VH-VL binders against q9umr5. Designs and how they scored, part 136

Target 1, 268 residues: q9umr5
Amino acid sequence: SYKPVIVVHGLFDSSYSFRHLLEYINETHPGTVVTVLDLFDGRESLRPLWEQVQGFREAVVPIMAKAPQGVHLICYSQGGLVCRALLSVMDDHNVDSFISLSSPQMGQYGDTDYLKWLFPTSMRSNLYRICYSPWGQEFSICNYWHDPHHDDLYLNASSFLALINGERDHPNATVWRKNFLRVGHLVLIGGPDDGVITPWQSSFFGFYDANETVLEMEEQLVYLRDSFGLKTLLARGAIVRCPMAGISHTAWHSNRTLYETCIEPWLS
Short names: E, the ipSAE of ESMFold2; O, the ipSAE of OpenDDE; V2, 0.75 times the mean of E and O plus 0.25 times the DockQ between their complexes.

## First folded at step 7 (VH-VL)

Design c84 (framework fv_dargistotug; at its last look DockQ between E and O 0.58; V2 from the best seeds 0.60)
Fold by ESMFold2, look of step 7:
Structure c84 (fold): chain C 268 residues (1-268), chain A 123 residues (1-123), chain B 106 residues (1-106)
Amino acid sequence: as target 1 above (268 residues)
Amino acid sequence: QVQLVQSGSELKKPGASVKVSCKASGYTFTEYAMNWVRQAPGQGLEWMGWINTDTGNPTYAQGFTGRFVFSLDTSVSTAYLQISSLKAEDTAVYYCARNYRFGSPWYTYFDYWGQGTLVTVSS
Amino acid sequence: DIQLTQSPSFLSASVGDRVTITCRASQGIRSYLAWYQQKPGKAPKLLIYDASTLQSGVPSRFSGSGSGTEFTLTISSLQPEDFATYYCQQLNSFPTFGGGTKVEIK
């Protein structure tokens, strides 16, 4: 039998959005227990990410306990950040494959329809004034907002991304790294035609420098310092990069070719 | 069983130095940061700062950046507090305290404490 | 830094009494607050973290509540072994402790 699969949705999303992914898994891996977590859906996906992490942790604990041989995570968009934090904070997680499906792993710096709905009068160049305040950090989007032009504010104000990336020291940083490194595989999925994740290379731990030139994962300070384990994982052969062009942000979990190429091989 | 055992009480004259040790056992030393907390006689608790036991990087609370030095010997799972140029107002019990897994995005609570070391500074 | 004001500073109560201790923060600290118990000559002991979650092994007569700026520790039925000083601690900035509340059993 196959390891159970846990699915975590993204911003303004719900469990229904994954019906095609469920069909694909059933066809290729019959008998697999798949749980699409129905938490923090719709507007509730705007709650602070640490609150979401706590809620999802409570939901995954019994699933992992019933599957001592391990589980897989498929985590979409904002959900990929929730899942990465889960891997860090859970001392006893048993995740084999963490499949990060077009997630802003190094942050977001882009004007999107979601952002315009939340902050209709602000542009990305000014959103740091809102996001890097105590009030702004009450919103999930601001928890991973990463303005490359205001690094000092980001490092001081980020209540989430700067921590799980190891960019700001924290008393738990060492154990978070150790816990994250227990994952069997980190599968990074995304592509240039996503249209929402900005830069799209954030899904592969790439991000802008101060001139908005994208630096790849291996050029990032967090990789070079191995602050949360990326360099160790890559050296271990545990990082899988699966880019695919031609897929819009809402289509990642409903594309058969993407599933067969990037997801299916990791659902042992 | 997690245990933090501190060195014995010290009696010092003003201007001297003292080094308090805190030996940890029952857990992986480098996985938990170490805090130092001061309590003057009959007074409340005062956080002095913490040290990252993996990297050795200290963070000092305001007012403790001068004469107070945190250090480690990870080979024997021990944290140290050194106080130089002792003053009478440094008379206090000094505790080491281990960081808990629960906290805020910036700091954590303290789950295990050493028994305390009384440092007395008198003429 | 964020100041924590505990009240009362001192109280005396009988076994079986309901006791409440208040901790007020100078600014909002969400739920990033702990309560510690310290008996004479001993190190503090963590009772409650995240404002309301009991630490393992703490008797159920202890409870915590509050958020933002106002927090309460409650002992539902005071026992003789509860003679101690109680401290709150916040983690919204550099950790700071309240001034303490000394509880004496009549």
Scores: ipSAE 0.610, ipTM 0.822, lowest interface PAE 2.0, mean pLDDT 92
Fold by OpenDDE, look of step 7:
Structure c84 (fold): chain C 268 residues (1-268), chain A 123 residues (1-123), chain B 106 residues (1-106)
Amino acid sequence: as target 1 above (268 residues)
Amino acid sequence: QVQLVQSGSELKKPGASVKVSCKASGYTFTEYAMNWVRQAPGQGLEWMGWINTDTGNPTYAQGFTGRFVFSLDTSVSTAYLQISSLKAEDTAVYYCARNYRFGSPWYTYFDYWGQGTLVTVSS
Amino acid sequence: DIQLTQSPSFLSASVGDRVTITCRASQGIRSYLAWYQQKPGKAPKLLIYDASTLQSGVPSRFSGSGSGTEFTLTISSLQPEDFATYYCQQLNSFPTFGGGTKVEIK
């Protein structure tokens, strides 16, 4: 039988957002037990990401325990960061495929509708003043805000992304790397027409330098230092990159072609 | 079982140097960060910093920069604290303490401690 | 830095007594608090972490509660071996300890 699939939603999402994905999985992999975790829905998705990680951990532990052969994770948008953190803190997870679906894995630095809604008077160039404050870090969006022009503030104030990336050293960095490396495959999905993830290459661990030039994963310090295992994963052929054009951010989980090309191959 | 065994008591003169050792056993040394904590006579506990036992990267608390050096010998699962230019106010018991790994993922607790090393600085 | 204030600094009690020690933080630290026991000439021993989780091997008469800025350590029935100094400890950006509470025999 097929391994169970656990789905983690993104910002302002709910389980309803994944109705098409469920349909596709049921059609192509009948009998698959799919669990869309109904936690931190809607506005609750603005809560600190570490709080979300703890909540999702409690939900996935019993599922994993009932699936000794392993499970697959499909994690969308902000959920992709939650899942990466989850896999870093769990020393006993059994995840075969971790599918990161258009997630800002290397952070976010762009003016989006979500940011405008939360901070209507702030542009991305000024958001560091809010996001890198203790108050700002109480919001999930700020937990992965990555200002390339204020790297010192990012490294010192980011209470989530800088830590799971191992960019700021911490007492659990070694074991988190060890835990994350338990994953069978890391499937990175994203594309240039996303319109939300900025830069879109963040879904592939690419990001801006100080001049806002996009550098690829292999040029990032986290890769070069193998701070959380990217270099090791790549070396053993465990990283899959699946870019696709013509897909907007809210369509990644409902596009049939995307599913067949980038998701389905890793559910068997 | 997990054990942290520290070197014996030291008596030093002002201006001298001391090196305290902390030998770990019963677990994988490189998977747990090591902390140093100071306790002056009759006083409370003071966190000095920690060292990444995998990379050897030390982090020093404010007030413990310059004269204090954390180091490792991973081949013998040992952490070291060196204090140079000793002062009378450095008189204290120094503890090594293992970082608790199974609690909160982003906060530090100390689940195992060395027995402590008394360093006395007197003219 | 976050300051932890313990109260009282000294506490006299008898065997069998219910003992409560308070730790107050200068700012909110959620549940990121631990309690340690230290006996004279010995290293501290971890009792409780995450404000209320009992460390393995610690007697059930010890319990911790609280969140935010106020925390308590409770010994439901004080035993002879419980006379010691107790410390609270937090980590937000910098690990700090409370000043300690010495529990003495009345």
Scores: ipSAE 0.599, ipTM 0.827, lowest interface PAE 0.8, mean pLDDT 94
ESMFold2 (binder alone), look of step 7: mean pLDDT 91; pTM 0.938

Design c85 (framework fv_dargistotug; also named j3; at its last look DockQ between E and O 0.62; V2 from the best seeds 0.00; counts 0 for: pae E 3.5 > 2)
Fold by OpenDDE, look of step 7:
Structure c85 (fold): chain C 268 residues (1-268), chain A 123 residues (1-123), chain B 106 residues (1-106)
Amino acid sequence: as target 1 above (268 residues)
Amino acid sequence: QVQLVQSGSELKKPGASVKVSCKASGYTFTDYAMNWVRQAPGQGLEWMGWINTDTGNPTYAQGFTGRFVFSLDTSVSTAYLQISSLKAEDTAVYYCARNHRFGSPWYTYFDYWGQGTLVTVSS
Amino acid sequence: DIQLTQSPSFLSASVGDRVTITCRASQGIRSYLAWYQQKPGKAPKLLIYDASTLQSGVPSRFSGSGSGTEFTLTISSLQPEDFATYYCQQLHSYPTFGGGTKVEIK
């Protein structure tokens, strides 16, 4: 009756983090087959995102094959980027709703506890020296590091975000756009009190310009050029934006009100 | 079935120009990037660059900038390689090659090739 | 650029022999490696991609293995039509090819 739900976790997460979400789904949509993919948990989530994409692809393919009517994706934090890439490389996915749950979809440029843990002696203003090196790009966090003051380095060195965004031309750009556009709905969730995603508008494809002024999705080059399909999706009414205040980063998947308002409507 | 058919052999003098064509059929031309690969006589394969068949944007490998120009005529599903100011060292077989749908995030393999075009530069 | 070194450059074998060709990369390229077969006067033919995935239509006697910096192409039982030059190619950065391995009849 209900389409299967596939859940992809974020940085340093595990399947246990989604126990409340599972409870909510079971309560409101009984009988739903929910699979929280237990891949790249904990410190393994620091592995390169393309490696993660490959692993998750192998896991979702058989699930999709058993669900000819389609599936829903709920992808949290870093997982949202993994899922977007997944949908870009899969020419035969059947995703109805792609729910991006507080994900840095347009990248990250902020000092977080995660960054301090990995790079204790580096501030965000200096992280470009590490993240845009071949060594740095071996870490997932650097794969979506987006320094607004070093745009040239970002465009040339980012081995993940710049590519899935189509900001740097590559041989797969056209087909990835075509694949991503197969999604039924793109549900973007985030909020100003997140405390981790920086800027928080990144969850809605907003981001800093060179003066650290936040521009909205419609002002971004990726939108204006429709480099991976955002403009097309918006035009056909396929993008849903669900901002919510008062929710910290680690609470997006456990907040009942958030679930009922932003997630549940797209699971039917 | 996918096919790439290239123009015939060329004999040119140094300083002249040549334009090689590669006509694609059996698939949607604009869905797959086109690559050019050079092979000097008795030598290995050398990737020259690629062209975005959707946008027309070319990317040239190091060593193939300036005298080498990739272009398209999408109306006839054809890619072109033009070489100007030909030199003796440009003597080679030139291949067009289609991207495989699978590959790395950065580049793809080449699943279909043209039959090659021999360009001989001799005084 | 990433350099690929193939060994051997030349290999003499008989029909029915097991043949192994090695390709070494100057740096780690994960599994972003392909193998091609080229016969005289013909274009290269894709045999294997992603180090070990057999291209559609390629006989099962061909197989690829390896990851990181060392890769191998194996022909389990050499057939008359398999005498050709074989190239490895990496996609981790700008595509580069190995120098080739010519498989000749003994």
Scores: ipSAE 0.455, ipTM 0.776, lowest interface PAE 1.2, mean pLDDT 94
Fold by ESMFold2-Fast, scan of step 8:
Structure c85 (fold): chain C 268 residues (1-268), chain A 123 residues (1-123), chain B 106 residues (1-106)
Amino acid sequence: as target 1 above (268 residues)
Amino acid sequence: QVQLVQSGSELKKPGASVKVSCKASGYTFTDYAMNWVRQAPGQGLEWMGWINTDTGNPTYAQGFTGRFVFSLDTSVSTAYLQISSLKAEDTAVYYCARNHRFGSPWYTYFDYWGQGTLVTVSS
Amino acid sequence: DIQLTQSPSFLSASVGDRVTITCRASQGIRSYLAWYQQKPGKAPKLLIYDASTLQSGVPSRFSGSGSGTEFTLTISSLQPEDFATYYCQQLHSYPTFGGGTKVEIK
């Protein structure tokens, strides 16, 4: 039988967004137990990411315990960062495939309606003033705000992304790396027409330099230093890159061609 | 099985230096950061900082910069606390303590502690 | 710096009593609080973390509750080995400890 699948949603999202994904899984892998976690839905998705990690951790423990053969994670948008942290903080996770659906793995630097709703007078060039304050770090969006023009502030003030990426040191960094490395496959999905994740290459661990030129994963310091295991995973053949054009941010979980190409092969 | 064993008590004069050791066993030394916590006689606990046991990079709490140095020797799974220019107010029991694996985004709980090293500074 | 205030500073109790110790934070720390037990001349021992999660091997008579700024440690039926000083610790920022609560024989 197929390993259970755990789904973690994104910003302002809920389990109802994954109706089509569940249909696709049932069609290609009938009998799969799929759990879409109903935590931090809607506006609660703005809670600090470490708080979300704690809540999701409590929810996934019994699911993983019932599946000694392993589980798969499908984590959408902001949820991909939650799953990054889950895989690092859990000493006993048994995740086979971690499927990251258009998640800002190296951070976000772009104007979106979500940021304008929270900070209506701010442009992306000025959001560092709010996000890198203690108050700003109480909002999930600011936990992965990565201004390439103020990288020093990002490294010092980011309470979440800089830590899980190993860009700033943390007491648990070595064990977080060991835990993350237990994952069977890291499946990275994203594309140029997403329209929300900026730069879209952030879903593949690429990001802007100080001139806003995108440097890909292999040129990132976190990869070169192997801070949380990306270089090791790539060397053992465990990283899958699946870019697809023509898909907007809210369509990653409801596109059949994407599912068949990028997700289905990694569900066992 | 997990043990942190510290060096014996020290009696020093003001202006001297002291180096306290903390030898770990029963786990992979480099997997866990090592913290230092002090307790003055009859007082509570005060966190001093931590050292990354894999990289050797120390982080000091406010008030413990300059005279206090964290270091390690991974070949013998030992962490060290050195205090220079000792003052009477440095008299305390110094504990090493291991980070709990999961905690807050900033810092974590201490799941295993050394037995403590009493450092007495008097003339 | 987040300050923790424990109350009472000391209490006298008899074996079999229910004991409650309170820890208050100067600002919200969510559930990022741990409780330690320290016996004279010994190192502290972790009892509870994440406000309410019991450390492996700690007797079930110990329990923790609270969130935000107010937390409690409860010992449901005090045993002779429980006479000790108890400390709370926050980990929302640089770790700080409460002043301690000494539980003495009545």
Scores: ipSAE 0.456, ipTM 0.724, lowest interface PAE 2.7, mean pLDDT 90
Fold by ESMFold2, look of step 7:
Structure c85 (fold): chain C 268 residues (1-268), chain A 123 residues (1-123), chain B 106 residues (1-106)
Amino acid sequence: as target 1 above (268 residues)
Amino acid sequence: QVQLVQSGSELKKPGASVKVSCKASGYTFTDYAMNWVRQAPGQGLEWMGWINTDTGNPTYAQGFTGRFVFSLDTSVSTAYLQISSLKAEDTAVYYCARNHRFGSPWYTYFDYWGQGTLVTVSS
Amino acid sequence: DIQLTQSPSFLSASVGDRVTITCRASQGIRSYLAWYQQKPGKAPKLLIYDASTLQSGVPSRFSGSGSGTEFTLTISSLQPEDFATYYCQQLHSYPTFGGGTKVEIK
């Protein structure tokens, strides 16, 4: 039968948001055990990402233990960063498919409704003043804020993204890369009409340079240096890129065509 | 069983150099960063920095960016601390200590320590 | 650098006493704090990590608590082998140690 599927949600999500995804999985892969992790929901999703990673780690350990043949991760939005950190910090994870559903994998540099709610008087060009402070790094959004115009501050202040990208050396860098490379497939999903992830190519490890020109994954230093394993994964055919136009940020988990095209093939 | 065995005590004159070794056994040497910690007589512990044992890239704490050099010989699972232009105030016990891993870089603590190497600098 | 301030720097106690040592951080460090014990002429030994988790093989009379900027190490009933110097260490960034607390027999 099918490997268990673990779903990790993004900011301000609930289990109800994934009801259509669950229906699709049940229809195409009957008998699959699917767990939507009910942790850090609502405002708790603003807690530091390392706290969220620890909590999700504790939740996935028993699920992985019951499935020695492996599990799949479907991780949406901010949840994709939590899952990528899990793949690095868990020495014995058994994840086959990591499905990253419109996640800001290279960071975020864009105004969104929740950013305006949280910081109503700040524009994206000024959020570095908040996010690259010790106080700002206590918020999940700031843990992956990536201001291309203040790269020196990003590299020094980021307590999460710069570390899991291998952009700043740390005592666990070698082991995190080894652990990440144990994933079977990395399935990257996103598209130009997302409207939240900025640039949308962040879902494919693309990002702005200092002129706000989008450099694709293969042009990023983290890829070229293979700092956490992207080049190795791509070379062995383990990276699947599945872009789809016409889908807004809140609709990725409720679009049947997206599921059939980008998700279903990887739920072995 | 994890062990860190350091070289023996050194008695040196000011201006000389010393090289302290720390030989690791019982684990994969390149999987764990190696730290150096100083303790002057009657004083507390002072972190000097660490070296990435896979890449050989050192990171030095403030105040240790000059005369102190970390290096490796991975073929014999050994880390080294070299101190040049020794001063009397360099008299201390020098420890190597292994980073233990947790879920993030900032959850690391030192789970195994070498026995310490006393370096005495006197004329 | 994150500064750690231990208090007291020195205390005198009898076997059986309850001993409390505090460690204060110059900024929030969540629970990223470890405690070490060091006896004269020996290397430090890890007692507690993540503020409150007891290292394997450490007697249960040792406990740790706290988060943010304020942390405590408690020895519930002091034993002869517990006379030592105790250090806190933060791990929120690159490591720093507290100044130490020497526990002596009264």
Scores: ipSAE 0.436, ipTM 0.752, lowest interface PAE 3.5, mean pLDDT 90
ESMFold2 (binder alone), look of step 7: mean pLDDT 91; pTM 0.935

Design c86 (framework fv_dargistotug; at its last look DockQ between E and O 0.69; V2 from the best seeds 0.00; counts 0 for: pae E 3.9 > 2)
Fold by OpenDDE, look of step 7:
Structure c86 (fold): chain C 268 residues (1-268), chain A 123 residues (1-123), chain B 106 residues (1-106)
Amino acid sequence: as target 1 above (268 residues)
Amino acid sequence: QVQLVQSGSELKKPGASVKVSCKASGYTFTDYAMNWVRQAPGQGLEWMGWINTDTGNPTYAQGFTGRFVFSLDTSVSTAYLQISSLKAEDTAVYYCARNYRFGSPWYTYFDYWGQGTLVTVSS
Amino acid sequence: DIQLTQSPSFLSASVGDRVTITCRASQGIRKYLAWYQQKPGKAPKLLIYDASTLQSGVPSRFSGSGSGTEFTLTISSLQPEDFATYYCQQLHSFPTFGGGTKVEIK
């Protein structure tokens, strides 16, 4: 029998977005119990990410309890950050594969349709004024806004990303690292033609420096300091990087080739 | 069972220094941050700061910088609070308190407390 | 810093009474509020966290409610051992405590 699969959606998504993924899993792994969590759908996905983490935790705990051999997580876009935080706060999770599907794991710094919708008169260059305010941090998008030109504000005002990254010290940093390290494999998926995740390397924990030069995961302070376990995971062969070109952001969960190449191998 | 045992009461003169200890047992010391809380006689509780028991990094609350130093001896699962240049207004009971681990993901509560250490500063 | 205001500061009650203590925050703190009980000469004891979750070992007569800026601690039927001072606490930014509510015997 196959381990259960839990799916967490992205911004403005719902379970309907994953109908193709469900089909692929059913075809290639018959009998797999797949649960797409219909929490914080649509506009509700704008709620603070910590609130979402708590909600999703309540939903996954019963599923994990019924699957003592472990489960797989497929987490798409914003959902990938929710899942990483989830695994950080849970000291008893049994996740075998954590599949991060085009997620802004190292944050977002780009003008997207989502940002334009929420902040129609703002550009990414001045969004820090909103996102790093207490008001801005009430929106999920701002919880992982990472302005490379205002690193001090990011480190001090980010109530989510800076904390789960261990970039700002907090009382639970040590235990969160231990919890996250319980994961069997971290599968990072993304690509240069995504069009939304900016930079696209954020899906692989790459990100801009102060000159907007993209640095790789191994050049990031969070890696060098092993603040939440990336260095340790890499050292034990637990990180899988699966880049793929030619896939737009809204197609990651519906592309058959992507599924077969980057997702299916980790569902066994 | 989790226990935090603090050092005994101290009587000091103004200008002197004091070092309060907090010995932890019954759990993995480095898995939980340690907090310090002050309570002046007949007054409420005041958070002083916390120390990362894994890295040793202290964070001090506003008003508790300079004369207040958090430190560790992980080999004996002990946290320390040192106060230098003592003043009369430093007279208080000082508590160590363990960070609550199973509550809200990143917010801090205090599930276990030391019995407190009275520090009296008098001429 | 976020300020917590407790009311009342003093409360006289009898055994068996229903007691309610209020804690108001200067700004929204969602449900990130805890309640502590402190008896004379003793350290505070955690009663409730996340506004309404009862700490293990705490009697069911204690309950917490509220969110945002207004919170309440309720003792459904006051027992002799419940006469003490109660504090609310938040950590939205830095931890702060309310001024305390002393529950005295009438």
Scores: ipSAE 0.629, ipTM 0.843, lowest interface PAE 0.8, mean pLDDT 94
Fold by ESMFold2, look of step 7:
Structure c86 (fold): chain C 268 residues (1-268), chain A 123 residues (1-123), chain B 106 residues (1-106)
Amino acid sequence: as target 1 above (268 residues)
Amino acid sequence: QVQLVQSGSELKKPGASVKVSCKASGYTFTDYAMNWVRQAPGQGLEWMGWINTDTGNPTYAQGFTGRFVFSLDTSVSTAYLQISSLKAEDTAVYYCARNYRFGSPWYTYFDYWGQGTLVTVSS
Amino acid sequence: DIQLTQSPSFLSASVGDRVTITCRASQGIRKYLAWYQQKPGKAPKLLIYDASTLQSGVPSRFSGSGSGTEFTLTISSLQPEDFATYYCQQLHSFPTFGGGTKVEIK
């Protein structure tokens, strides 16, 4: 039989958005128990990410307890950051495959329609003034805002991303790395036509340097220092990169070819 | 079983130094940060800072950045607090406390405490 | 730093009484608050974290509630072993402790 699958949605999202993904899983892997967590739906997805992580942890504990053989995570967009934090904070998680579906794993630095909707007088060059304030850190989007031109402000003000990346020291850094490294596989999915994740390589732990040149995962300081375990995980052969062109941000969970190519093989 | 055992009470003169030890057992020492907390006689608790037991990097609270030094000997699972140029106002019980792994991700609660070391500074 | 104000500073109660201790924060700290019990000559002991979650091995007569700036610790039926001083601690930023509430049993 197949391991249970837990699905974590993204910003301004709900469990209904994943109906096609559920359909694909049911057709290809009948009998798989799939739970789409319906916490922090819609505007509730703007709550601080650590509040979301805590709520999702409480929801996944009983599911993992009932599946001692392991579970899989499929985590979309902002949800991929929630899931990575779960892997760090849970001493007893039993996740085999963590499938990161177009998630801003190294952060976001983009003028997008949803950012314009939320902060209509702001652009990416000045949004750091909002996001790197105590008020701004109360919003999930600002928890992973990563301005490559204000790195010192990011490192000091980020209450979420700088911590789970091990870019700022904290009392749990050693144990979070140890816990993250217990995952069986990290499956990274994204592509150049996403249109929202900026740079799109953030889904593969790539990001801008100070000149806005994209450095790939293996060129990032967090990888080179192995600050939360990426280098170790890659050396084990546990990182799978599955880029796909031609998919917009809202279509990752409703594209059958993407599912069959990038997701299905990891739902053992 | 987790245990934090501190060194015994110290009676010191002003201007002297003291080094308080905190020996950990029953867990992987480098997995948990170590905090130091001060309690002056009849007073409440005051957080002094913490040390990353894996890297040895200390973080000091405001007011503790000068005469107070945190250090480690990981080979014997021991954290140390050294106080130099002792003053009468340094008279207090000093506790080591292990970080609780759950809770706030940037600073956490303290689940196990040492028994405390009384440092008395008098002339 | 975030200031925590506990009330009352002292409390006298009988075995079996319901006891409530309040902790007020100078700014919002969401639910990042812990409660500790300290008996004379002993180290503090963690009772509650995240405002309302009981630490393992703590009797169920202890409970916590609140969020934002106002928090309470409740002992539903006071026992003789509950004679102690109780401290709140916030962890929304650098840790700070409340001034303590000394509970004396009549």
Scores: ipSAE 0.390, ipTM 0.717, lowest interface PAE 3.9, mean pLDDT 90
ESMFold2 (binder alone), look of step 7: mean pLDDT 92; pTM 0.942

